# VH-VL binders against Putative carboxymethylenebutenolidase: the designs that were tried, part 12

Target 1, 246 residues: Putative carboxymethylenebutenolidase, of Synechocystis sp. (p73163)
Amino acid sequence: MTVDIKTTLVTIPNQNLQIAGYLAEPVAVGQYPVVIVIQEIFGVNSHIRDVTERVAKEGYVAIAPAIYQRQAPGFEEGYTPEGIEAGRKLKDQTSSAEILSDLEATIAYAQTLPNVKPEEVGLIGFCFGGWIVYLGASLPTVKATASFYGAGIPHWAPGTAEPPITYTDKIQGTLYAFFGLEDTSIPMADTEQIEQALTKYQVNHKIFRYPGADHGFFCDQRASYNAEAAADAWQKVKQLFQTELK
Key: E = the ipSAE of ESMFold2; O = the ipSAE of OpenDDE; V2 = 0.75 times the mean of E and O plus 0.25 times the DockQ between their complexes.

## First folded at step 16 (VH-VL; framework fv_reozalimab_arm2)

Design u1 (from t2 with light chain T33Y; at its last look DockQ between E and O 0.87; V2 from the best seeds 0.80)
Fold by OpenDDE, look of step 16:
Formats: C-alpha cells, structure tokens, sequence
Structure u1 (fold): chain C 246 residues (1-246), chain A 123 residues (1-123), chain B 110 residues (1-110)
C-alpha cells in the first residue's frame, strides 16, 4: 500500500553552506516521520532519488541531501569508471565532522517542515552512505537506521578521524545493516566486528547477510543488482521504520 | 597468482566484427578495472577502454566510441571486447589488462596482462 | 599523436645509467600517478613502476621512477643487456576519462 507523493528541490541551511536537497513527501495532509536518504559516492543521482521517492510512498517524508555540496555542488554521476573515479576522489575530501554537521542540518531542516513528526527521524544510506548513516546513528535524534553495504565502518574514516564503529556506544535507536556475502570490499570479519560492537553496547540491531549478493545489490541500475536480496532488504527496511518511527 | 587468458587469433574481413574474450583466474575479478589495450605492428600501446565488472558500465577512448563494446560476465570472470566495422588499420595485438588495485583505491596501473590476441583484418 | 610524449629511442652501454623521459599535462601526469611499462620483444607489456616511483615485486631496484609537475622520468642504473626493450609511460587522464600512453621509447643496449 503506497501513497501519492510530490517531489521538490530544497535548500538546507548549514551555517554559511546551502545544501541542495531532494525532498519527497506524501500529498495527503498529515504528520509523517522523516527519513534522511544518504547517497553513494555518485551524488544524489537517479537511484538515490528513486529510493527517496520509494521511502515517501511508504508514508514518510524523505529527503536526500547533497553530501558533496562543499566539494562539488550539483555533483551527480552514473555508475561508470569516470563516475567512480570522480566520486571516490570527492569521498576522500570529506570529513566526519562535516558529514555529521550536514546530517544534523538536514534533520533540523526536516524538523521544521509542517508535515513532519520532528521526533521520528530515520536514516537510510548506501555504500558510502551506509558508512555515513552508521556514523549518523550516533546522533541523539535518530531512532532508526538502515545501513546498506557500508564499507570501512570498523576501520576507515576520511583524514585522521576515528571510524564510525568507535561511536557505537552512542547509538540510541535501532540499526539494521545489510551486507552481500560476495562483497569483497566488506570482509565477513568486518560485518562480525560491527555485530559484536552493536551487541557489546546493547544496541537494538539486526544484521542481514545475503548469499550471492555483491556490493551494491540494492541498486537496480548497476550489474551487481540482486533482485531477491533487494526485495527482502526493502521489506526489512519497511518493518524497521514501521516499528521504530510509526 | 592472478592470470588473464585471452581467446585465440582472429582473421577477419573488412566490415566484420570481432569479439575477444579475457578470462581471469587465481584472484578477484569484480572490483578491478579491466582494460583493453591494442598494439598495431611496430606501433605503441593504445588504450581502448575498460570496465569494472561489478558496475558493468564501460568507458571508451573517443577514437573507438560507437565501434567498440566492452562487457563483463562476473559469473565466469570473463571480460569481452567487441570491435565492429573492422578496417585494415585494426590489425593489431589486443591485450586485456587488470589494474593493480581495486576501484576503491583508484586506477593505479595494469599489473596483470593477458597474452594478447592477434586480430588480422584483410580482404 | 600520443597524449604523453616520449623520445622515440635511447641507448646506453652496459653498466651505464640511462634516463627515459615522459611529458604530459595537468590532466594526466599533473593530476594522477604515472606508471611505466617494459615490453620485451614479442611479449606483453609488464608493469615496471606504479604510483610514480613504486616497484612491483620482482622488479630490480636499479629501476626507479620520479615525477615532477607534468613530467615523469624512468631511470635505469647499471644497464644490462636484458634491459633492451620498449618502455611506455602511462597515466589516467581526467579530461579524457581514461588511460593514456606515451609513444614508447626503444632502448638499445650497445
């Protein structure tokens, strides 16, 4: 059961920075939980916009901020070697502090929208965004997080910052993590380390590991798409948000 | 040890197409950039294009745009290069080559090469 | 015709130090790592230097690479007869969105 939605381009204020955002909302008058949709390394591209709309159709306000606003305003790439190179380079130019700041600003902006339940905030992210939302799950406003194939969560951060796993003890909401077992960029050991950390600090969580699925299995616009895993994962996401945000 | 094994020599008529295969073994395939490079007799190396199999979208040198198609099959760890509208000037040895590092680390050069496939275009 | 520029030939005697040059632009050598390839007669190219100055396993330390600005150089110390080959520089080009090669240098050991 889906609802009619509308989409708009918005500007999210963050001090002197104006972050471009893609906003999808139910058309019907009401109060809705908000879900922040975080991009891969390719910017807010057609896939991310599609996911944003999909989330909205489930009865949420969904917003995708441009994570690369500082480095490359308007950045949007496809899943090409060129796009990969460009997106990877931009990723390396980010910082944990700036990313968190942008998340906070996006949440704050969303909380001012008249059709939003300000206390009901969720995150969903993919690839680099999966990494980002794990980090963002440490924010006190976040109640639910869906992290898709977030690589480097246990051991990587741009610059000299600590990896997101370091902040697991600060997570107050529920976190679902989704991994493909054929994903060579995310060793099993990393997923286990994440699970151990979540368990250690008594974070409500579920880890989903999909046999036969590779990195990016949720994206139907690239060769690694796995329809079965993606469909299951989406059901889990809906359950998560239904339970935690509604 | 990672190896790339290419298909055998081809003799083609002008105007026809050729499809060369490159099978990887002994290592990972999906996350690495697979390049196609050719070398005409007595000439230098010429980059044609490449693909990262996990993404499945190739890029090409402008010279070959519209005439070359690069694909990959993850299930068989095989990359393909198809060149159409063949001309005598396409006579060359065609190499596939894998980048040293995966795409997360950037494009850092080609450390594993196929043995080459000789394509001869003659009337 | 090649995006990167190399002299067509070089020569040296055994034991000599030879330097092979490669010149590019801001969109390739100026912005990305330079790689060097050795191609012996009748064989596929072999990666000789990556990331400007790194040697793959098995490459002798008498081979060294350097980069400055939009130019790169391969130095071969203690030249040996087995070093007679073609040498190519290469780099990713941001503007062309692909790898580019030098024209190659034929190195003769006299």
Amino acid sequence: as target 1 above (246 residues)
Amino acid sequence: QVQLVQSGAEVKKPGSSVKVSCKASGGTFSNYYINWVRQAPGQGLEWMGGIIPIFGTANYAQKFQGRVTITADKSTSTAYMELSSLRSEDTAVYYCARDKTDFWSGYSGMDVWGQGTTVTVSS
Amino acid sequence: QSVLTQPPSASGTPGQRVTISCSGSSSNIGSDYVNWYQQLPGTAPKLLIYDNNQRPSGVPDRFSGSKSGTSASLAISGLQSEDEADYYCAAWDDSLSGYVFGGGIKLTVL
Scores: ipSAE 0.839, ipTM 0.921, lowest interface PAE 0.5, mean pLDDT 96
Fold by ESMFold2, look of step 16:
Structure u1 (fold): chain C 246 residues (1-246), chain A 123 residues (1-123), chain B 110 residues (1-110)
Amino acid sequence: as target 1 above (246 residues)
Amino acid sequence: QVQLVQSGAEVKKPGSSVKVSCKASGGTFSNYYINWVRQAPGQGLEWMGGIIPIFGTANYAQKFQGRVTITADKSTSTAYMELSSLRSEDTAVYYCARDKTDFWSGYSGMDVWGQGTTVTVSS
Amino acid sequence: QSVLTQPPSASGTPGQRVTISCSGSSSNIGSDYVNWYQQLPGTAPKLLIYDNNQRPSGVPDRFSGSKSGTSASLAISGLQSEDEADYYCAAWDDSLSGYVFGGGIKLTVL
């Protein structure tokens, strides 16, 4: 059942940094788990705001922090080639340590909100955000993670950091990963490496691979949208959060 | 491995339009930046615009804004460039070209070029 | 006038080293990768150098690229008759939001 929601622009403190955030929460007073929604390379744009609202409508306090706050405050782009290159450059300028610190700050901020259950934390993220939430799943407070088409999880990180796959032994919650079989930015071998790592370290997990789906199949604002894959993946996300965020 | 094959030469009158196709085979297409570059006789290369098919939104050089439309059909691995309101100075060879790396890795230069399509605009 | 500046021509003799220059700005060469193209008469351009100084497979190591500030260079050592061609530098330009090319340089092998 979906619920009525309200949305707010918030500021998430992390030491001297003031991280812009998009907050969506049920109108009804209650105690709801929190879900952190992580942007693609484009900032917290209309697609990410839509996903944040969809999560909140399922009975969660959902918050999307601006991952690029350090590099480019207020950055938001659509899907033009110049927007893609600008976002990609910012992705390469990020730091895994700063991303983890900003995720912890976002969790801490959300957990002080009046309608949030303490210690009920989920993550969901797309593309670069899929990469980020895999890394963020290593945080001990995270109970559920939905990682969508995260490129580079086995072999890429900004700067000199280790790729997120090297953090797999620290994942304590349940992780669902979602991939399109047409997505050549994420070869089948990468998805197999991820599955093998999750199995090796006994992480509770599922890997969903969608025939006919390409990179970005969940976003209904671009040509790669795949309605069948997106609908199935959304049902799996709802099951994950219902099961793991109590 | 990847090859780009363009549609054949066109002869057009001033004021008309032309649509050139660019079909990819033997490699990946949808997550790469597909560019259109033209070259008038005896002149240099001029970038017109491009598209990344999985996103579906094109961009254009300012000079061509409003006269050019670039599209892609992911299901057929084909990109299209349509130039309208043709003038004699639009006589050129029109190339499609794929960037070397996908959008995740950045724009590194165009490593695969179509054979070119000659468009002649004559009165 | 082209956004990137190249001299219109250069020449050399077989075996010589020739350097071809390309001058841009902070919004293109200064901020983005430089690539170089060779174009033989009647053919499509061929990528010679990408990411400032990298060679695609099949390009001989006598072709090399470099970049300093807002300028770039293509060097051709051991010049051969088949190197006679037009050469273009190119880069993404952040302010124009697209690729820009040099005007091209005609290399003649004497």
Scores: ipSAE 0.722, ipTM 0.881, lowest interface PAE 1.4, mean pLDDT 93
ESMFold2 (binder alone), look of step 16: mean pLDDT 91; pTM 0.939

Design u2 (from t2 with heavy chain K100R; at its last look DockQ between E and O 0.80; V2 from the best seeds 0.81)
Fold by ESMFold2, look of step 16:
Structure u2 (fold): chain C 246 residues (1-246), chain A 123 residues (1-123), chain B 110 residues (1-110)
Amino acid sequence: as target 1 above (246 residues)
Amino acid sequence: QVQLVQSGAEVKKPGSSVKVSCKASGGTFSNYYINWVRQAPGQGLEWMGGIIPIFGTANYAQKFQGRVTITADKSTSTAYMELSSLRSEDTAVYYCARDRTDFWSGYSGMDVWGQGTTVTVSS
Amino acid sequence: QSVLTQPPSASGTPGQRVTISCSGSSSNIGSDTVNWYQQLPGTAPKLLIYDNNQRPSGVPDRFSGSKSGTSASLAISGLQSEDEADYYCAAWDDSLSGYVFGGGIKLTVL
């Protein structure tokens, strides 16, 4: 059961920065929880816009902020080797502190919208976005987080920052993490380390591991798409948001 | 340690095509940039193009655009390079080579090379 | 003609230090890391230096790399007869959207 939606390009202020955003929202009058959709290394491209719309069709106000606004305004790429390297270079130029600030600004912007329920914030993100939403789950307003194949959560951060796993003790909401068992960018040991941290700090969580699925298995626009894993993961995302965002 | 094993030597007529395979074993394949590099007799190394199998889209050096097709099969851990409209200057050793790091970490040089496949175009 | 420029040959005597140069542009060496390859006769190239100055496991520390602006250098100290080979510099080129190689340099140990 999906609803009619409308889409809008918006500007999210964060002090002196104007962050481009892709907004999708139900047409019907009402108040809806907000879900922030976080890009991979490719910017807010066609895949991320599609996911933003899919979330909105489930009865949420969905917004995708441009994570690369400081580095490369308007950056958007597909999946060629040169596009991958361009996006990877931008990922390495980001700052964890600025990412958290931009997430807070996105939440604040969403709360100014008349059709948004205050205090009902979810996150979903893919690859680099899976990394970002794990970090963003540490924000106290976040109730539900879906982290898809986030590489480097236990051991990588841009610059000299601490990796997101060190923020696990601050996570107050429910976190679902989704991994493919064929994904060698995220070794099994990394997923186990994440699970151990979530358990240690008593975070309400589930870890989903998909046999036969590789990195990027949710994206139906490239070779790694795994329809069975993607369909199951989507059902779990819907259940998470339905349970935790009210 | 990953190893790349290529298909055997080929002798071809001008105007035909050749397809060289590159099978990975003992390591990771699907999230790495798999490159094709050729070397004509007595000449230097020439990059032809590459692919990252999980994404499935290849890129190509401008010189070979329209004549080269690079593909990958994740299920068999095999990359392929097909060169069409062969001519005598295509006589070369063709190498596949894997980048040192996966796509998440960037392109920083090719540390694993296949043994090479000699293609001779006889006219 | 190669995108990266190397002189065609160099020579040295055993025990000597030799330096091999590579010249590029802002779209390759100036923006991306330099890697170096050694190629012995009849064999595939071998990665000798990555990330401008890092050695893979098994490469002796008498090989060293450096980069300045759009130029790079490979130095070989304590030259040995087995160092006689062809040497190539390479880098990713942002404007050509691909790897580029130097023309190669034949090192002769006298």
Scores: ipSAE 0.765, ipTM 0.896, lowest interface PAE 1.2, mean pLDDT 94
Fold by OpenDDE, look of step 16:
Structure u2 (fold): chain C 246 residues (1-246), chain A 123 residues (1-123), chain B 110 residues (1-110)
Amino acid sequence: as target 1 above (246 residues)
Amino acid sequence: QVQLVQSGAEVKKPGSSVKVSCKASGGTFSNYYINWVRQAPGQGLEWMGGIIPIFGTANYAQKFQGRVTITADKSTSTAYMELSSLRSEDTAVYYCARDRTDFWSGYSGMDVWGQGTTVTVSS
Amino acid sequence: QSVLTQPPSASGTPGQRVTISCSGSSSNIGSDTVNWYQQLPGTAPKLLIYDNNQRPSGVPDRFSGSKSGTSASLAISGLQSEDEADYYCAAWDDSLSGYVFGGGIKLTVL
């Protein structure tokens, strides 16, 4: 069922900024929906590249932009204490406006690719990326969003910006959110608040809460990996993208 | 209140290995940086390394690279420090210590300490 | 040999104000917060000051911390006999990717 893919490094233009991107595409000639894959705090690392490729193998054009391009070009870390410290510091140096700008630029770039259906845009993000794609779901071009353990969606943003939940009324596409119930960094109340907001503004959504799963449960390179929850979540993601983008 | 309880004193021969455990209770474990710090007799504190259990990958002081292994078991809220190729100079009290805040807030110092484990290396 | 530098010893009389210095570099004290630990004889270290100048619960206000540039200082006002201990400064070091300690200072109350 999976398709053969090819991968390339690309440069995404955003005004005077050149954003590095990891692009994965089906080899077969055709028109494909595009999915933007958003990193954790560790840059476009091996996990993010792997997810990008997995998305492509499902028959999508998948692209992962370097979210930290402004702060640290080429930034890539593993799941170590020093990597966490470095990634966290960079996260705090970002801005909602810049992040949205980079998402828009990435979408715009993807829409110029000859094998892309420009009207079919999806987002998937993890951890900090889960936060980012919730924010990005407010973009009018986005039809489907998969947010994995996005912390701080109701109450956090870098600088003085409003948190992503503030823009829930702008979401036009469908949003799936995935949470681990053992995740102490995302209280149940936060997930409920997100669900309430999505309901209030009549956003098509599903919230998946996995018992026994912790923060980062989808990443098979971390101690928090939960194979069962990850497998289920992946099926839900495929269903989402199949329904909304194909 | 959060407590760290370490395993008992060890007497080891040169060239052998020692594994010290540190069990946390009374608070969260997975999201906090667990440090290992040793102190030789009459000497100062020396940071060896640490781990955030939810991630499971440790970092180490360069001095101990290749000779120390730090691990954590979330299910038992226990961290471990194994030191191999023991030498007489490894004779020390070994402490585990938890950072004051979780890793999302940064590394902000160690506010909870174990009672220490005395490791004696002698022929 | 310690990454952070402290004088090896200090002394004071009861009621006196004593200041303990800690010097580092741009990769530790210059870029990260400083913590201070008190270690009484035969006991585990205790966090005395965090984030340069914050006191944990139970630490008297006669203990104060400060940071400037690549240096930090612990001040003890109204020195008491129970303050006789070893004091260590510490900080995260970005270049070493880990915590670093000062060599420790033995404070004697005369």
Scores: ipSAE 0.853, ipTM 0.926, lowest interface PAE 0.5, mean pLDDT 96
ESMFold2 (binder alone), look of step 16: mean pLDDT 92; pTM 0.947

Design u3 (from t2 with heavy chain G27D; at its last look DockQ between E and O 0.77; V2 from the best seeds 0.77)
Fold by ESMFold2, look of step 16:
Structure u3 (fold): chain C 246 residues (1-246), chain A 123 residues (1-123), chain B 110 residues (1-110)
Amino acid sequence: as target 1 above (246 residues)
Amino acid sequence: QVQLVQSGAEVKKPGSSVKVSCKASGDTFSNYYINWVRQAPGQGLEWMGGIIPIFGTANYAQKFQGRVTITADKSTSTAYMELSSLRSEDTAVYYCARDKTDFWSGYSGMDVWGQGTTVTVSS
Amino acid sequence: QSVLTQPPSASGTPGQRVTISCSGSSSNIGSDTVNWYQQLPGTAPKLLIYDNNQRPSGVPDRFSGSKSGTSASLAISGLQSEDEADYYCAAWDDSLSGYVFGGGIKLTVL
């Protein structure tokens, strides 16, 4: 059964950077695992805030850090072609090292909260966030990762960095990856490369491929929403977190 | 490989509307920016607007805002452009064109063009 | 008036090199890549150059593009009679939130 939650805007320190964050947490007194929710190319927008709240309603402290804090503080966009291009440009300006550092800072911030269980960390992310959480799964404190339609995991990174697939040997937790079979931004061959890497390095994993689903099938605020795929994927996310975040 | 096939030529009276279709064959078009560009006789190319079908929201050149509606139907791989309140100066060839790369990679230019649809506005 | 500025015409003789210009602003060419189109009479435009200087498959290497600041150039070396066409520059414009075209340039091969 879902629980009552409250939401707060917070500031996550990382050296000299102050990262804006959206925090959702159960109202009831207790200690809960933390789940970090990672944005698409659009900033922490209404969709990402809604997902953060949904995670919290399942009995977690959920926090969504602003990945674009260095490039564009306060950036938030919807799904118009100009919003898409603005967000895509910011994605290309990110740094893998800075993203990992910001994830570590978010984990450290969450651990200062009195209602957070120590070292019970999950990740969930969508599109660019799916890419980010695959990379973030390499952090040794991460026990569970849900990566949704992460484009470019086998072959793309900003600048001259290595793509996230090259970090697969460092993944210690369980990783679920979710793909739509109609998503041409992520060809079948890419999903096969990801599965092969996870198998090769003996990562506990599952790959879910959804016939009829396209890129962004989990977002109920745009044309690509696929209710059947989204519902199944959400059940798999709940099972993953319940099993791995104790 | 993808081809864009447009609906046939139309002759319209001033004040009416026209709806041109653009069907993608071959690979999917849903992740790509689908643009509409027109060209009046003897004139240059003029961008009208576009849509990325998986997001479902179009944008428009300022000149056409309020008169043009661009939509997409993912199930049939078809984009549509409807231009209302037609005038004689709307006589043109109307092209649909797909951007070379998907939204993840950016807008790099239109590499696949439809054959064009001639719209004649005659009173 | 086109957002991007091109000269209205250019000419050359077979074997020569022709360079044509395209002038924009910081919101388009200055921030986004330039693409070029060739249009033969009675046909749809054809992408000739993308990402400032890249050629699609099937475009001969005598076509080249470059960009400096808010200006771009298309060069055609070894000019041939089949190069007689209209040429358009284009770019995404961040402030107008869409593609913008030059006015086009008619290239005549004498």
Scores: ipSAE 0.733, ipTM 0.885, lowest interface PAE 1.3, mean pLDDT 94
Fold by OpenDDE, look of step 16:
Structure u3 (fold): chain C 246 residues (1-246), chain A 123 residues (1-123), chain B 110 residues (1-110)
Amino acid sequence: as target 1 above (246 residues)
Amino acid sequence: QVQLVQSGAEVKKPGSSVKVSCKASGDTFSNYYINWVRQAPGQGLEWMGGIIPIFGTANYAQKFQGRVTITADKSTSTAYMELSSLRSEDTAVYYCARDKTDFWSGYSGMDVWGQGTTVTVSS
Amino acid sequence: QSVLTQPPSASGTPGQRVTISCSGSSSNIGSDTVNWYQQLPGTAPKLLIYDNNQRPSGVPDRFSGSKSGTSASLAISGLQSEDEADYYCAAWDDSLSGYVFGGGIKLTVL
């Protein structure tokens, strides 16, 4: 079922910025949909690379751009208190405009790859990346989005920007959102507000809420890992991308 | 009201290990940084390390690297501090303390403290 | 030996204003917020000031904190006998990846 893949480090151009990226591709000759994998606050770390490879093994071109390229090139942390502090501080130094610009640049780069179907673009993101891909879902090129425990979607943005929910009416693709019900950083009300917005603007969507799962339940490198919820969520992601991108 | 309740006093021999528990009640546990701070008799406060239970990976002061292990059990809202290779200089009151805000808001200081656990190391 | 530097002792008379200093570096006080703790004899420390100048509930407004550069100060106005205690400053240190404390000041009310 899975395919052989290869991985490379790439450089994604964005005007004067050179964004480091982790690229995973099927080895077999062909044309594949592309999925942009968006990090947590910890940079493109081993977990994000693993997910990128997992996506590629399902028959996609997968690429993870360094979201913190501007603030801290090469930033990579583990799930430690110091890593959290460092990653959180960097998150607060980002901007919605820059993040969107980097997403667009990453998509544009991916679309130039010879083995990519340029019209088939998906997003997947975790934690801060879950927030980012919801925002990114508003881009016209995006057909499918998987947002994992994106906190602050209804009410937060760095700086003075509007929160991602404000742009729900711009979403043209399908969006799956995944939440843990024990996640105190994402109140139920927030998930409901997201669902209401998606419904209001007739966005194709599914909201998955996992009892017993906490924030970060998909990451097998954290104490909050929930194998059952993660496995189910992954199946849903595969279904989403299969339906919308293939 | 949030409280931290620690395990009882310990008397240990040099070279042995001690494990102190800290149980939280009355509020959330997983998203808060739990610190361990000790105080030798007549001395000041010394930060040993800490953990955010939802992540499960602790950090430590260099002085205690390799000799201290901090863990947390979310299911019981309990943090643990184990100190090995005990020396007489480890005789102190050991405190657990929770940060005032969750980890998303930053490390803002410790507003809830345990009652302290006296550990005495003597031959 | 403490990362943050405090005088070992201070004193004042009832009603007096007393200031307690705390000196650090760019990796702690210079980059992160300062918190202050009061420790009465035989008790656990109590958070007195957080975020440089914020008081938790129950802390009288005669306690105030300030920060400038790599230094912080705790001011106690209208000194009272019950203020006799040890006072510690603390901050997160980015280079050490953890909290650091001052050596503590013993405040005596004469």
Scores: ipSAE 0.806, ipTM 0.909, lowest interface PAE 0.6, mean pLDDT 96
ESMFold2 (binder alone), look of step 16: mean pLDDT 90; pTM 0.933

